# VH-VL binders against Cytochrome c oxidase assembly factor 8 (COA8): the designs that were tried, part 13

Target 1, 167 residues: Cytochrome c oxidase assembly factor 8 (COA8), of Homo sapiens (Human) (q96il0)
Amino acid sequence: APERGAERRDTAPSGVSRFCPPRKSCHDWIGPPDKYSNLRPVHFYIPENESPLEQKLRKLRQETQEWNQQFWANQNLTFSKEKEEFIHSRLKTKGLGLRTESGQKATLNAEEMADFYKEFLSKNFQKHMYYNRDWYKRNFAITFFMGKVALERIWNKLKQKQKKRSN

## First folded at step 1 (VH-VL)

Design c4 (from c1 with heavy chain G99T Y100G S101Y L102W Y103G Y104S E105D G106Y A107Y M108F; framework fv_cofetuzumab)
Fold by ESMFold2-Fast, scan of step 1:
Structure c4 (fold): chain C 167 residues (1-167), chain A 121 residues (1-121), chain B 111 residues (1-111)
Amino acid sequence: as target 1 above (167 residues)
Amino acid sequence: QVQLVQSGPEVKKPGASVKVSCKASGYTFTDYAVHWVRQAPGKRLEWIGVINAGDDNTYNNQDFKGRVTMTRDTSASTAYMELSRLRSEDTAVYYCARTGYWGSDYYFDYWGQGTSVTVSS
Amino acid sequence: EIVLTQSPATLSLSPGERATLSCRASQSVDSYGSSYMHWYQQKPGQAPRLLIYDASNRATGIPARFSGSGSGTDFTLTISSLEPEDFAVYYCQQYSDWPLTFGGGTKLEIK
């Protein structure tokens, strides 16, 4: 539908700008990657005649997206923080500065960093297992409700066809 | 016909290690996870940990962390559980059991017959 | 960890009677429409046998007299009419959170 001007940007309480999808979109909208989670959000289209079952499915998908965004935003921040702390600690132990003579960030070689990655993954194994378990639970619940919505739509089409035959 | 067959009984001294095997048959080994559970005489079942037979990823109960190692051999369709630094309180029957990782398959549908491990001086 | 409390510890009944076994979890074992609570039967010298999975589903080969119910924290295993072979120890087990945990068991014995 016709609209006046460009999309307005909303600002989060933290001062971070948000993008805004078109109000009259008839399709799901895929946004840019989130600053922290690095995942692209999906903004779901809401039809005017949405059934209670369709609403439940959409809310489940939205809630799952929020959960997924929060998990990866937290995980990525934790990883970045611990990685920098590990690098700084190792450089300090070696008596090296945080930057090279050219002003580039000082870094550890791949062999040294392998120890960090192994420790990080091991330390977070339980958290990642819970994430995978919950991710599968959520996706199977979504699949189940998608099936129920599909059956509802088939039944509605069958009812509509019967009404047209009787008229 | 799904079957899990475990190795025979073991008698060990304190401080030793024991390695129990669990041979799978009648299904695609790499499509399932293998869990290890023990039961001391007259006590409840206690979960030790799990290995995904397909990707070799493991997760162990904190109570056993640092003492238990789980491995698998896909060519032999066999899972292994090694428990080190044995104590007298490790005396128990050790079971392997399978689960799926997807959907509603998060339950022990088939169990091994059990392996008796006795730790005494 | 999730603590599972089974009651009673021992249940004395006669063949033909109805058995009701309870399992209470310290926190909810429900997630996205499923209750990750399972029931196992164990006879002396044998491995446990799966009876009921996801609170209410009967495992393959398990007689119709066995049924499970409940959600959240409170679960029940019911045997509608006891047969001689049903006198065994019954354990509940949760698959909702790590580590996986079992109840203390209910011993079903002949009165």
Scores: ipSAE 0.000, ipTM 0.467, lowest interface PAE 17.2, mean pLDDT 80

Design c40 (framework fv_cofetuzumab)
Fold by ESMFold2-Fast, scan of step 1:
Structure c40 (fold): chain C 167 residues (1-167), chain A 122 residues (1-122), chain B 111 residues (1-111)
Amino acid sequence: as target 1 above (167 residues)
Amino acid sequence: QVQLVQSGPEVKKPGASVKVSCKASGYTFTDYYVHWVRQAPGKRLEWIGVINAGEGYTYNNQDFKGRVTMTRDTSASTAYMELSRLRSEDTAVYYCARVDEYSGYLEPFDYWGQGTSVTVSS
Amino acid sequence: EIVLTQSPATLSLSPGERATLSCRASQSVSYSGYSYMHWYQQKPGQAPRLLIYDASNRATGIPARFSGSGSGTDFTLTISSLEPEDFAVYYCQQSSDFPLTFGGGTKLEIK
């Protein structure tokens, strides 16, 4: 299927890393995610006569997608768990129950949550830097192999023309 | 062309503070990270910390805990490193260096400032 | 912190000779097939200059006589045939973990 390429994000200017609290999508805060990021699952079409080079490219893209999905699934889970633990700890420190009189979950205000976001960023700083580097290296490799596949297809077309000319 | 130009040499007394500047030109300042590194006479390079020029968030070497403050001015394309409570052991040449954001903080330093000599003496 | 040990501290050679510089890390600086080790050249009174990044890749503008190799904890910088301008101090640097750290340097000197 036709691909549009990476969508530009309004809040992430080209070439600039954007930092934002991880209470929303976690990938938004290690940017610029829109240049190389694609977090939506893609099912790859496999042609019947796939070349070894085409297979290598497809497997690299599949592995990169699985790696990316697993990373962000784990990050989102970790964020949610630590956020809940932080809220419970703060409510306990204040002598407040985990629920309001109406049975709703008790919440912290934005100022109190700012402490959590700062702590979470600090704890995950190195992890996100490794992710960012690996993400760009993987996308460079994919682009490189896409180029090789394109050249292979051109070469095969030229070989077919040569065969017709010699016969 | 890419260039990082640092402020001139400083002589300070023990207990004082020093603020070194690093003015960037030839590229989009906010698209890169700025690291600070120092080198005492005849000794190895020592990493001080990093600042994201666009967002302004920092990560500092714990050896400088409570003494180093990194800031930047996006309108002037300038990064700053302030070191307080100076000791004679802080006598060194201080360098700023650029890192491409696409490569992340863990990449090499591709362009360096010329260095700022800081001498701490009584 | 990751400690980098460079050897020898001083290497005395003549132009045209091959130089081999070693850098050893106190723990692995490789992760997921990448080695986060870089090499810099520093001349007196000047800032360091990037030579090699990610163990084996030459930086832009660096002559082909410079090459890097190694993985894990053991890394080597090789200069195949020394030019007069190559006599300088060389530093390895790891970016695998914070704080970022540098080796003690190898001074390459004439004779």
Scores: ipSAE 0.000, ipTM 0.482, lowest interface PAE 16.3, mean pLDDT 78

Design c41 (framework fv_cofetuzumab)
Fold by ESMFold2-Fast, scan of step 1:
Structure c41 (fold): chain C 167 residues (1-167), chain A 119 residues (1-119), chain B 111 residues (1-111)
Amino acid sequence: as target 1 above (167 residues)
Amino acid sequence: QVQLVQSGPEVKKPGASVKVSCKASGYTFTDYYVHWVRQAPGKRLEWIGVINAGEGYTYNNQDFKGRVTMTRDTSASTAYMELSRLRSEDTAVYYCAREYPDSWYFDVWGQGTSVTVSS
Amino acid sequence: EIVLTQSPATLSLSPGERATLSCRASQSVSYSGYSYMHWYQQKPGQAPRLLIYDASNRATGIPARFSGSGSGTDFTLTISSLEPEDFAVYYCQQSSDFPLTFGGGTKLEIK
């Protein structure tokens, strides 16, 4: 029986959406900001004659982007959840409802929210430092392989020029 | 050969402090993170915290907040974990472990340091 | 924190038999197509030894009889044919979130 094509994976295991590039694009495509991470995804074009080194670089960049997207989606979700829990707890302590009479979410003043922001930043300081460490390591690796790919492309162009001169 | 060698066993009284050392060899000490993990007799492994050997930044499990201090000496390629205000519940074998690059798993472990807290 | 539950607590088998050890996480430890679950072997009086990292990758020097599988919240360590040196305690560890946590362990003992 004829084989059906495997369905393209369009979400991460954590449930974060991944947008597909335009089908017939011949270049890398930059998408709109992701709803959860607020980062613009890059969708990588795969050339027909991709070298093993170019494939390694592309996969490294794709993996780094997925890691980056997941980190910030999770951080934004955690921030929103803990902020709502903090506001709910404080309003309950004051004997106030969660909604105003107009139906909007009740809020705390800036003075009250300062405690939450201090605690959240302090609590997440080391997590963000680890993120920065990993981000720099990943960028270093990407830069290194970009250099290798550039050298490979220069070498291939020189070889092509030599062949044209001999013909 | 990549190795982590820890200091010898300690016996302490409740309220005292203990400082365990972990000497690295066979790799560039400042390029790696060193984690501390303990195991009480017959109990699971418990993560204490981590130190960036290069920069000295630390992140500790909140269960140990205010009692644990991690430091390192880059010239000696040695990491240290000091636990203060010791309780009988702190009786355990304490391990240092190296984090594999760009991950959070431990490829090299120290042999362990037995710490006994008794009155 | 992410709680890891290992089962069974004790598994009694003979050399040559297959061992299947389970680890369940209280929440998913998978994201971006990776599963941040690792397995260690610990013998009495010794430090733990890395067996499997990122759910299914065998660490350097670990025999082919050891394999790992799973994703999300459910993970398995399998030893296809037990050797005498395999009788030890096995721990799973997650690296998806802080604090890093370990399972309660499965003691593999000789029947």
Scores: ipSAE 0.000, ipTM 0.464, lowest interface PAE 17.7, mean pLDDT 81

Design c42 (framework fv_cofetuzumab)
Fold by ESMFold2-Fast, scan of step 1:
Structure c42 (fold): chain C 167 residues (1-167), chain A 123 residues (1-123), chain B 111 residues (1-111)
Amino acid sequence: as target 1 above (167 residues)
Amino acid sequence: QVQLVQSGPEVKKPGASVKVSCKASGYTFTDYYVHWVRQAPGKRLEWIGVINAGEGYTYNNQDFKGRVTMTRDTSASTAYMELSRLRSEDTAVYYCARGEIYDYDTAYYFDYWGQGTSVTVSS
Amino acid sequence: EIVLTQSPATLSLSPGERATLSCRASQSVSYSGYSYMHWYQQKPGQAPRLLIYDASNRATGIPARFSGSGSGTDFTLTISSLEPEDFAVYYCQQSSDFPLTFGGGTKLEIK
């Protein structure tokens, strides 16, 4: 099962578990988790009268989501590949086969695997640092445009009230 | 290993209710959706609805709203679909099928199906 | 609801021939790079069997001769070289919107 994003497609904003409606409910819809990234994509609702600013925000959020999905898909694939290589190399060093006498997969204990996790994290530290920097930059931009869209909507509502009073 | 085993065939009179069971084995029942789909003789497959086996909340196709009730028993790893006020048009084979909740794959396609339960509504 | 139209309703072919089955949706079933279209095979007296999910992914245990393609509203299931066991009814299914819906089916029968 995917650890990241688990249960989120079934969770309401209030934190209560709910069945999530698919696309076209006039709301953003949380999709199935991606096979490689374990992250759940958000399918964005597109309003009929989307402003250029709203479109820019939506595209930025979509692009950020795709970037995030691709990063974690690559990371998880690399992790799985290197984990198997590590296990195989350690079993070979011990003179052990990949299978037990009963035909089950031979495994390493927690102490042995701790070495792998330490090396993997150390090796990927710089990559994760750059990911975090880009993630903050993207979320700053999203927050900035969310603010602009909110102000635009407030201003448009005020403009609409003025027209109603004039007409 | 993964199996969905459904209850046996039913013959009912118009106006009666039928309750079909679907017993899951070979996987963690509470980590999957259970969908219900029916097929009338010679007709297309028709989606009835879905239940989250873990939390128990449901979503029903509006065509069945007010007539279908979906439940589950987590201790028995069994899902149930009850259809009330039966009509001759409800004569069909009823299938349960699973979709993944907390896995990589999409929740709304059906990788494993029960064998089907024939329900005949006759006067 | 999203209506799925399969064509042809019946396709008569011989073993070794290529089969091309079409499924057209009344509106797009593709979002953010995902295409929520799936294909099933059903033989008489049996439950449907998943062949293809998310437009182009082959389900576990499904022979390589089966392939899916398409996006938006137009989808195709292709069987590159028919085997005798492939003569069955094929259904497409969308998961883009509720209610989940199935096509009317294409019956693949031997000539």
Scores: ipSAE 0.000, ipTM 0.478, lowest interface PAE 14.1, mean pLDDT 80
Fold by OpenDDE, second read of step 2:
Structure c42 (fold): chain C 167 residues (1-167), chain A 123 residues (1-123), chain B 111 residues (1-111)
Amino acid sequence: as target 1 above (167 residues)
Amino acid sequence: QVQLVQSGPEVKKPGASVKVSCKASGYTFTDYYVHWVRQAPGKRLEWIGVINAGEGYTYNNQDFKGRVTMTRDTSASTAYMELSRLRSEDTAVYYCARGEIYDYDTAYYFDYWGQGTSVTVSS
Amino acid sequence: EIVLTQSPATLSLSPGERATLSCRASQSVSYSGYSYMHWYQQKPGQAPRLLIYDASNRATGIPARFSGSGSGTDFTLTISSLEPEDFAVYYCQQSSDFPLTFGGGTKLEIK
């Protein structure tokens, strides 16, 4: 029987920080900021006896985190590209090169850049509004499930105390 | 003129911490990143991490397993790098370097360097 | 991480000669028309000095005899005519991905 070589699933470098919390950790860990989103990823603790409600909460938190990471990674990339294009365009219009005579990257002044920021914010206003709306909805759901999990934990503790009193 | 001046040499025992300072002058400190790079004797340069001097946002090389803490004092135009749980392998010259703002397509090269801080970890 | 391999490890030349230094990346460091490769010179007991940024741009105060070329995985630093002050160690560095990484260096020594 030919030994099926374990295809090392080259896990696609998920742009997520390769931060690995200690295996014996009993709490959530905050990783270093992601290089694209600049958001600190949270590595969620998985209890040995995770309840379905706890699992649902964890999944919701994970999905929300991923959503948020993707949003900001894309937003930052878009911002960087548009900023660069704006700078290049404006420098060209001014008859300036992309680099100074000293070899440094040519920059625009604060006033010129203020125009870029205004235009960028205006252009992305609706996108940010939708983001904020969805952010609040997701966090509301998370908070709601956090409350449910808290109640479940209280209830389980009470049941355990009752069993100990009956024995 | 752009200048980065680092703190003096350090001798530490294993398990101790070292904090290196990097004072910037000749430019707007908050408009640039400060990178930290080390070089062990006879070895290649190793990137430690980066701090946004303006916002204080940090990103560290994960190979350091959380032993690195980067901070800045904007009022003093000074960046700090602390390395904890020192080992003999941490013996190196530590450099701070100025980095361009990352939100450009081309970034994370080091145009100005500190003079280096020698850190020796010995029992 | 992206591994940078520099070759040769040591290059022995005379003043006036042309030096060609190679840096190979384990994966492409070029994206969106940019090459995220940089070159540094380091003299003994000194900090590195930026020579070339973005594969082909000379840094401030760098003589015209220094030039950079390449894309993708293969990059070259060329010194057209060596001056006595050019004998040093040269490092390539990539900024395409974290962690930022350096090559092992090429020691340019006088023959």
Scores: ipSAE 0.006, ipTM 0.555, lowest interface PAE 9.4, mean pLDDT 85

Design c43 (framework fv_cofetuzumab)
Fold by ESMFold2-Fast, scan of step 1:
Structure c43 (fold): chain C 167 residues (1-167), chain A 121 residues (1-121), chain B 111 residues (1-111)
Amino acid sequence: as target 1 above (167 residues)
Amino acid sequence: QVQLVQSGPEVKKPGASVKVSCKASGYTFTDYYVHWVRQAPGKRLEWIGVINAGEGYTYNNQDFKGRVTMTRDTSASTAYMELSRLRSEDTAVYYCAKDYYELSDTYFDYWGQGTSVTVSS
Amino acid sequence: EIVLTQSPATLSLSPGERATLSCRASQSVSYSGYSYMHWYQQKPGQAPRLLIYDASNRATGIPARFSGSGSGTDFTLTISSLEPEDFAVYYCQQSSDFPLTFGGGTKLEIK
């Protein structure tokens, strides 16, 4: 599971969907990180003679990626909004403005932010627990189907060699 | 030999627009992204945006929203960046740059020589 | 956006000395074993030149005296023994999130 989060941009949605793999690419392509999830999407190459098993594996990986992207985009949005609210409330309590005299965004020290992180983690414990459970289930399924695809390819290769020998 | 060659220097009045070109050679132009980066005199580099040379899709830094337009001509292997409603703060050297790794590591292996844009009244 | 802070702003050293340049990110630029931090050298009147990519990999043609290290938020560029041609401005750049951002630069100058 991704442990690395990024603050959500407050003004613009992700533009990652506007990137395409290079036109000459015949391999899976890893794109730039999504602005909200901070995860790099994988654009899967689809071979012309894709087997039903290969298709099922690819769709499972695509669905898992979409689920993962959505989870972390939502998590990062929630984190950024609650962090901003926490900072504003603490600065208000201190009688400080949101900006320093230099015009920079006012910040809290590490000890003050520790309170926020503890509260955030506690509040989101169930969500993260369910995410980890589902992540393990999805990866188990992907590994299982990867094994099946590998066996199918080995068997087809062997079968073709035997057919050639018998003729 | 990979090479990016940019158009010559420009002097513009506030409110005008400027269009900088970047001609690529030595690689398959449509297989890579072209980025635009600027640098004001003595200041840090600032990322403007990127265009997929093959498909034409663009993504621009929101600091330039509504002012920057990126295009390309695949037949000429040339990328363009147009910046409108120029301000004195837009005075900078503008660079085009090629990304290196098609599997998403966005770092710049080759740069154009830079185009000086001066905005003064 | 991810803010990159380079220190020191200016570093005055003599040829033969070791240079250590720092780049600190406002949030982690590492994911899944990769650190999306890159280093460039810029000489007056020239475009930047790639030195190090993904925190620690030397770009093609870059001398062995250049090395990069770090992960998460703290990154270092080291020049083990300065040559006269190494006196330039050095910039770090992150590619972990958009917009892509650069540090303020460290000017390496002759003492």
Scores: ipSAE 0.000, ipTM 0.464, lowest interface PAE 16.5, mean pLDDT 80

Design c44 (framework fv_cofetuzumab)
Fold by ESMFold2-Fast, scan of step 1:
Structure c44 (fold): chain C 167 residues (1-167), chain A 120 residues (1-120), chain B 111 residues (1-111)
Amino acid sequence: as target 1 above (167 residues)
Amino acid sequence: QVQLVQSGPEVKKPGASVKVSCKASGYSFTSYDVHWVRQAPGKRLEWIGVINPDSGNTYNNQDFKGRVTMTRDTSASTAYMELSRLRSEDTAVYYCARRYSEGYLYFDYWGQGTSVTVSS
Amino acid sequence: EIVLTQSPATLSLSPGERATLSCRASQSVDTYGYSFMHWYQQKPGQAPRLLIYGASNRATGIPARFSGSGSGTDFTLTISSLEPEDFAVYYCQQHYELPYTFGGGTKLEIK
């Protein structure tokens, strides 16, 4: 049947937001919000003379960002899917179509949507508790390593003073 | 252009050790984990383990615990997998693979494979 | 460990036919609406090639005739109209739990 051709048109790897840091930037850059997580990714500046300790801190911050992005992308997708299922169910119960005469998506009023939000939050309470626990643990670890990097910089400053005295 | 290039074929006797290399190019070597997978002739793929090339931290499949050692050289952008106390059933093609870790976790690029034959 | 069972072990078809390959996991590989199940194609003497990731997403450069579906424990790879180059071995792989595991493979061969 049809002859095969090489195809590289429509296969997208993921929904992660694409961003480009400003040219000649020497600091962290904040990108546009991710399509699924709605969080702004941070591009971390890597110094030319980054110490192993500074690298550990940066990697911990990057890992925390990836964890946070993945959590919220997954949560937002789950929220969106369950919201759609809830709306369809309620409209079907009322004998209403999924679209208005104008072709727009049929919606529920604020009172009806409040029922969904209560259900979603209740259902996901434990998951959100674990997220908050891990979020605080990660931020504590980042703060701790930031302190270690600060001490390393003080030590390097003292070493520079010593070398200047030697010459 | 991302590329993983592995060392050449090896023939070893039972009880010996083999060390396979995997040289990465076209990307930041320390930013992606390197996994090792093997395939015996006519058999399924079997996951051996992973190394974080930045930290050097490893996790090895329990089936290989005590026999496999993974290392890396960041200056050469090369990962290594050493398997000791070789048995005939270790005869396989050994692959290194890069893991993509932004959302889904999957192997996006693979080395060409290194044939290891263990024979008496 | 999570055991992946692929069926059939061998599928004999002609070019132009539809192929349907199954992979069943011993436990769910889903987290927060994502399935950590992937499909790889392997031709003789070559390394595996990523085909589908996350149950249903085509990898870069993979033709539209390849599609994946499923969730939880049951997953399917479909090739809508076989081309000669599609005759290969297909493996499913879970990236949900250590140790990561592969299915036994389905060999797609020309009838």
Scores: ipSAE 0.000, ipTM 0.463, lowest interface PAE 12.1, mean pLDDT 81

Design c45 (framework fv_cofetuzumab)
Fold by ESMFold2-Fast, scan of step 1:
Formats: C-alpha cells, structure tokens, sequence
Structure c45 (fold): chain C 167 residues (1-167), chain A 121 residues (1-121), chain B 111 residues (1-111)
C-alpha cells in the first residue's frame, strides 16, 4: 500500500548519514546525490583547534544542509506522488488501464501533463516563497559568520606578526 | 513495545538550569527524531525543538533564544533537553515525543509521560 | 509563525451526542493535496495522544467515530457519538512551517 512505501525510518534531512566519507579526511567531503532531495551532502571537516566562532559557522552550515535536504526530499516525494495520482485519475476518467498492452506504465501526453505542472507550481508557490525567504536568511547568516571567521584569522595573523617583531 | 520514559519531577529556583531525560525503548532509537514540547498549567502545548538522534543535529524554537540545549546518548537510547536561566514562566510539564515521517508528513505518534518542572523562589 | 485558533474553547455535551471541533490556521497549511494538520487528544494528567494526521487520516487504534476534515486554513474534528472516555481536551497542530505550533485547545466536558 502507498502507506508502507512512503514510510521513512529516519528524518528527511538525513542525506549525510546515508554515505560513508573516506577515513581521516582533512577537508570537507562531498557525497553522492541523495535519492530523494537530489542534492549532494557535504561532510564537514572539524579542525583540532577549531575556534568557537568556526564551530558556530560549521554548525550553521550543517543545520542549513539538513534543512535544505529535508525541504527538497519532501518536495520531490510530494511531486512524485501527486504526479502518479494525477496520471491515474486522468487515465480512469478516460476509461484506460494503468498499464499498456505491452506491460509498460501508461502515460499522458505533454498537453495533459502541462495541466498538472501548472497546478502543482501554482499550489506550491507559497511554500517555494517561504523556502526562498528562509534560504536568503540562512545564506546571509552564513556569509556574516564567514566574514567574522575571516576577520578572526586576519587578526590572528596580525597578532603573530607582532609577537615575531617583539622577539 | 514502544516507550518513552522521562526523568522525575524537578523544583528549581529562578536563574537555575534543568536537564530532563527521555529514555527510548522498543524501537531503533536513531531512526526517529525526538521532539520536545512543554505545557504550562492550563495552557496550550508549545513546541521547543527537535534532535536527530543519528546525527545529533538540533533545531530549537527561537522563542527559547539560546536557553535550550538538546543532546542524546545513543548507547543509552536517551535524549536530553536542558533549559537554562529559568524563569517562573518556565513552570510546565515537559514532554518528549517521537517524530514519525510518513507520506510526506511528520507527526508525534508516541509521547513520554511528561516531567513536571516548577520554578519558584 | 502560524497561529492556530480553536473554537469553541469549551464544549459541553452528553454521551451519545455529536461533537464538532474547529481549528483555523492564520495561513494555508496545504501543499498540493497534503494538509500539514494533525489532531491530538489529552486527558487530565496524561500526555497527548495522536488521533488524526494529515487532516483526515485516522491513527492506528483510533475508533471510527473520530474523523477529520478540512483543507487550507479551516479544519474540523468530528466525533459522531460521544463515549464517556472522549471527554478530554483536543489540540490541533501544524507541521507546515517551523516553529511547529498548536492550537489553544477545545475542552469537551460532560453537560
């Protein structure tokens, strides 16, 4: 039944947990595309001497990745389900079976599918607008913290230069 | 069977912190999110946040601004919620709940029994 | 955040009567055929229990007298014939946007 096929044991943003990065990576690792979100997860490298500011940036990037994975996994799953329901409904209205005589899935023509795409896009416009709003907020926060980390690193270089001068 | 068992009641002074535990049994602990919800006496339910027990990643409701820390211990199948800088308005029953994802929907299918937290001088 | 308004706050009925509980969202909680709205029942001194998910799907073990309906911003929980055990507080909840939010509750009490 569709109920069992749609069941997920893990959280939607779990893309990262489904792949195994190489051991002892000294840099961020980019994994294969997640089956549901079609986004590539990033496994973030954690430096031994990570500052509190660097930790905040990394956690923000990780949380944003999970949020993004969850959004797109949910949207893609919803799209696929609604598409199949639309196709089945239209085929039933025409008195046609779900399979062709050759055993392939019966499909609708491009003109009929255009109706589905228009309706889906229209009905999901609000949700996509909320996604874009939150995406901009998250990108702003990440950019802000990236700037703070860059300033911290510049300041540390200046402090090191001053120590060398005093020695 | 599936159970979420929470720690016992707490009485705290304003400014203190409290840490509530939620021990899961009867299912794969890392396969389901753990949500935290509270309810002040005679008031509505209020969502605090969620932790993914597999990754350890959390999302906290901004209404609790920097006061909530969620953690978990996978070997003990236990989730924790710590609330700091307590105020009298934090007096409530605190619940943990399991988040089930099914057919594009997330809902709370099992709940802990609740932990009463009283903040008074 | 999405605000959920439940009405009435209190509903006094007798066993055998029909109960209709309303939940209104400040914005649509629907995405092309899905309603991100759930209903929970809470008895005094107990944790909430799931009744309905996705506006109209009855949770496992929930009696057939409970049904959910609605879409967009307006949702209804109906109990066709009240049993003594049904007198409790009922909460709606949305999972459309973070933070997840609950309604103020409707208390069913014996007349």
Amino acid sequence: as target 1 above (167 residues)
Amino acid sequence: QVQLVQSGPEVKKPGASVKVSCKASGYSFTSYDVHWVRQAPGKRLEWIGVINPDSGNTYNNQDFKGRVTMTRDTSASTAYMELSRLRSEDTAVYYCARGKYYDSLTYFDYWGQGTSVTVSS
Amino acid sequence: EIVLTQSPATLSLSPGERATLSCRASQSVDTYGYSFMHWYQQKPGQAPRLLIYGASNRATGIPARFSGSGSGTDFTLTISSLEPEDFAVYYCQQHYELPYTFGGGTKLEIK
Scores: ipSAE 0.000, ipTM 0.466, lowest interface PAE 17.3, mean pLDDT 80

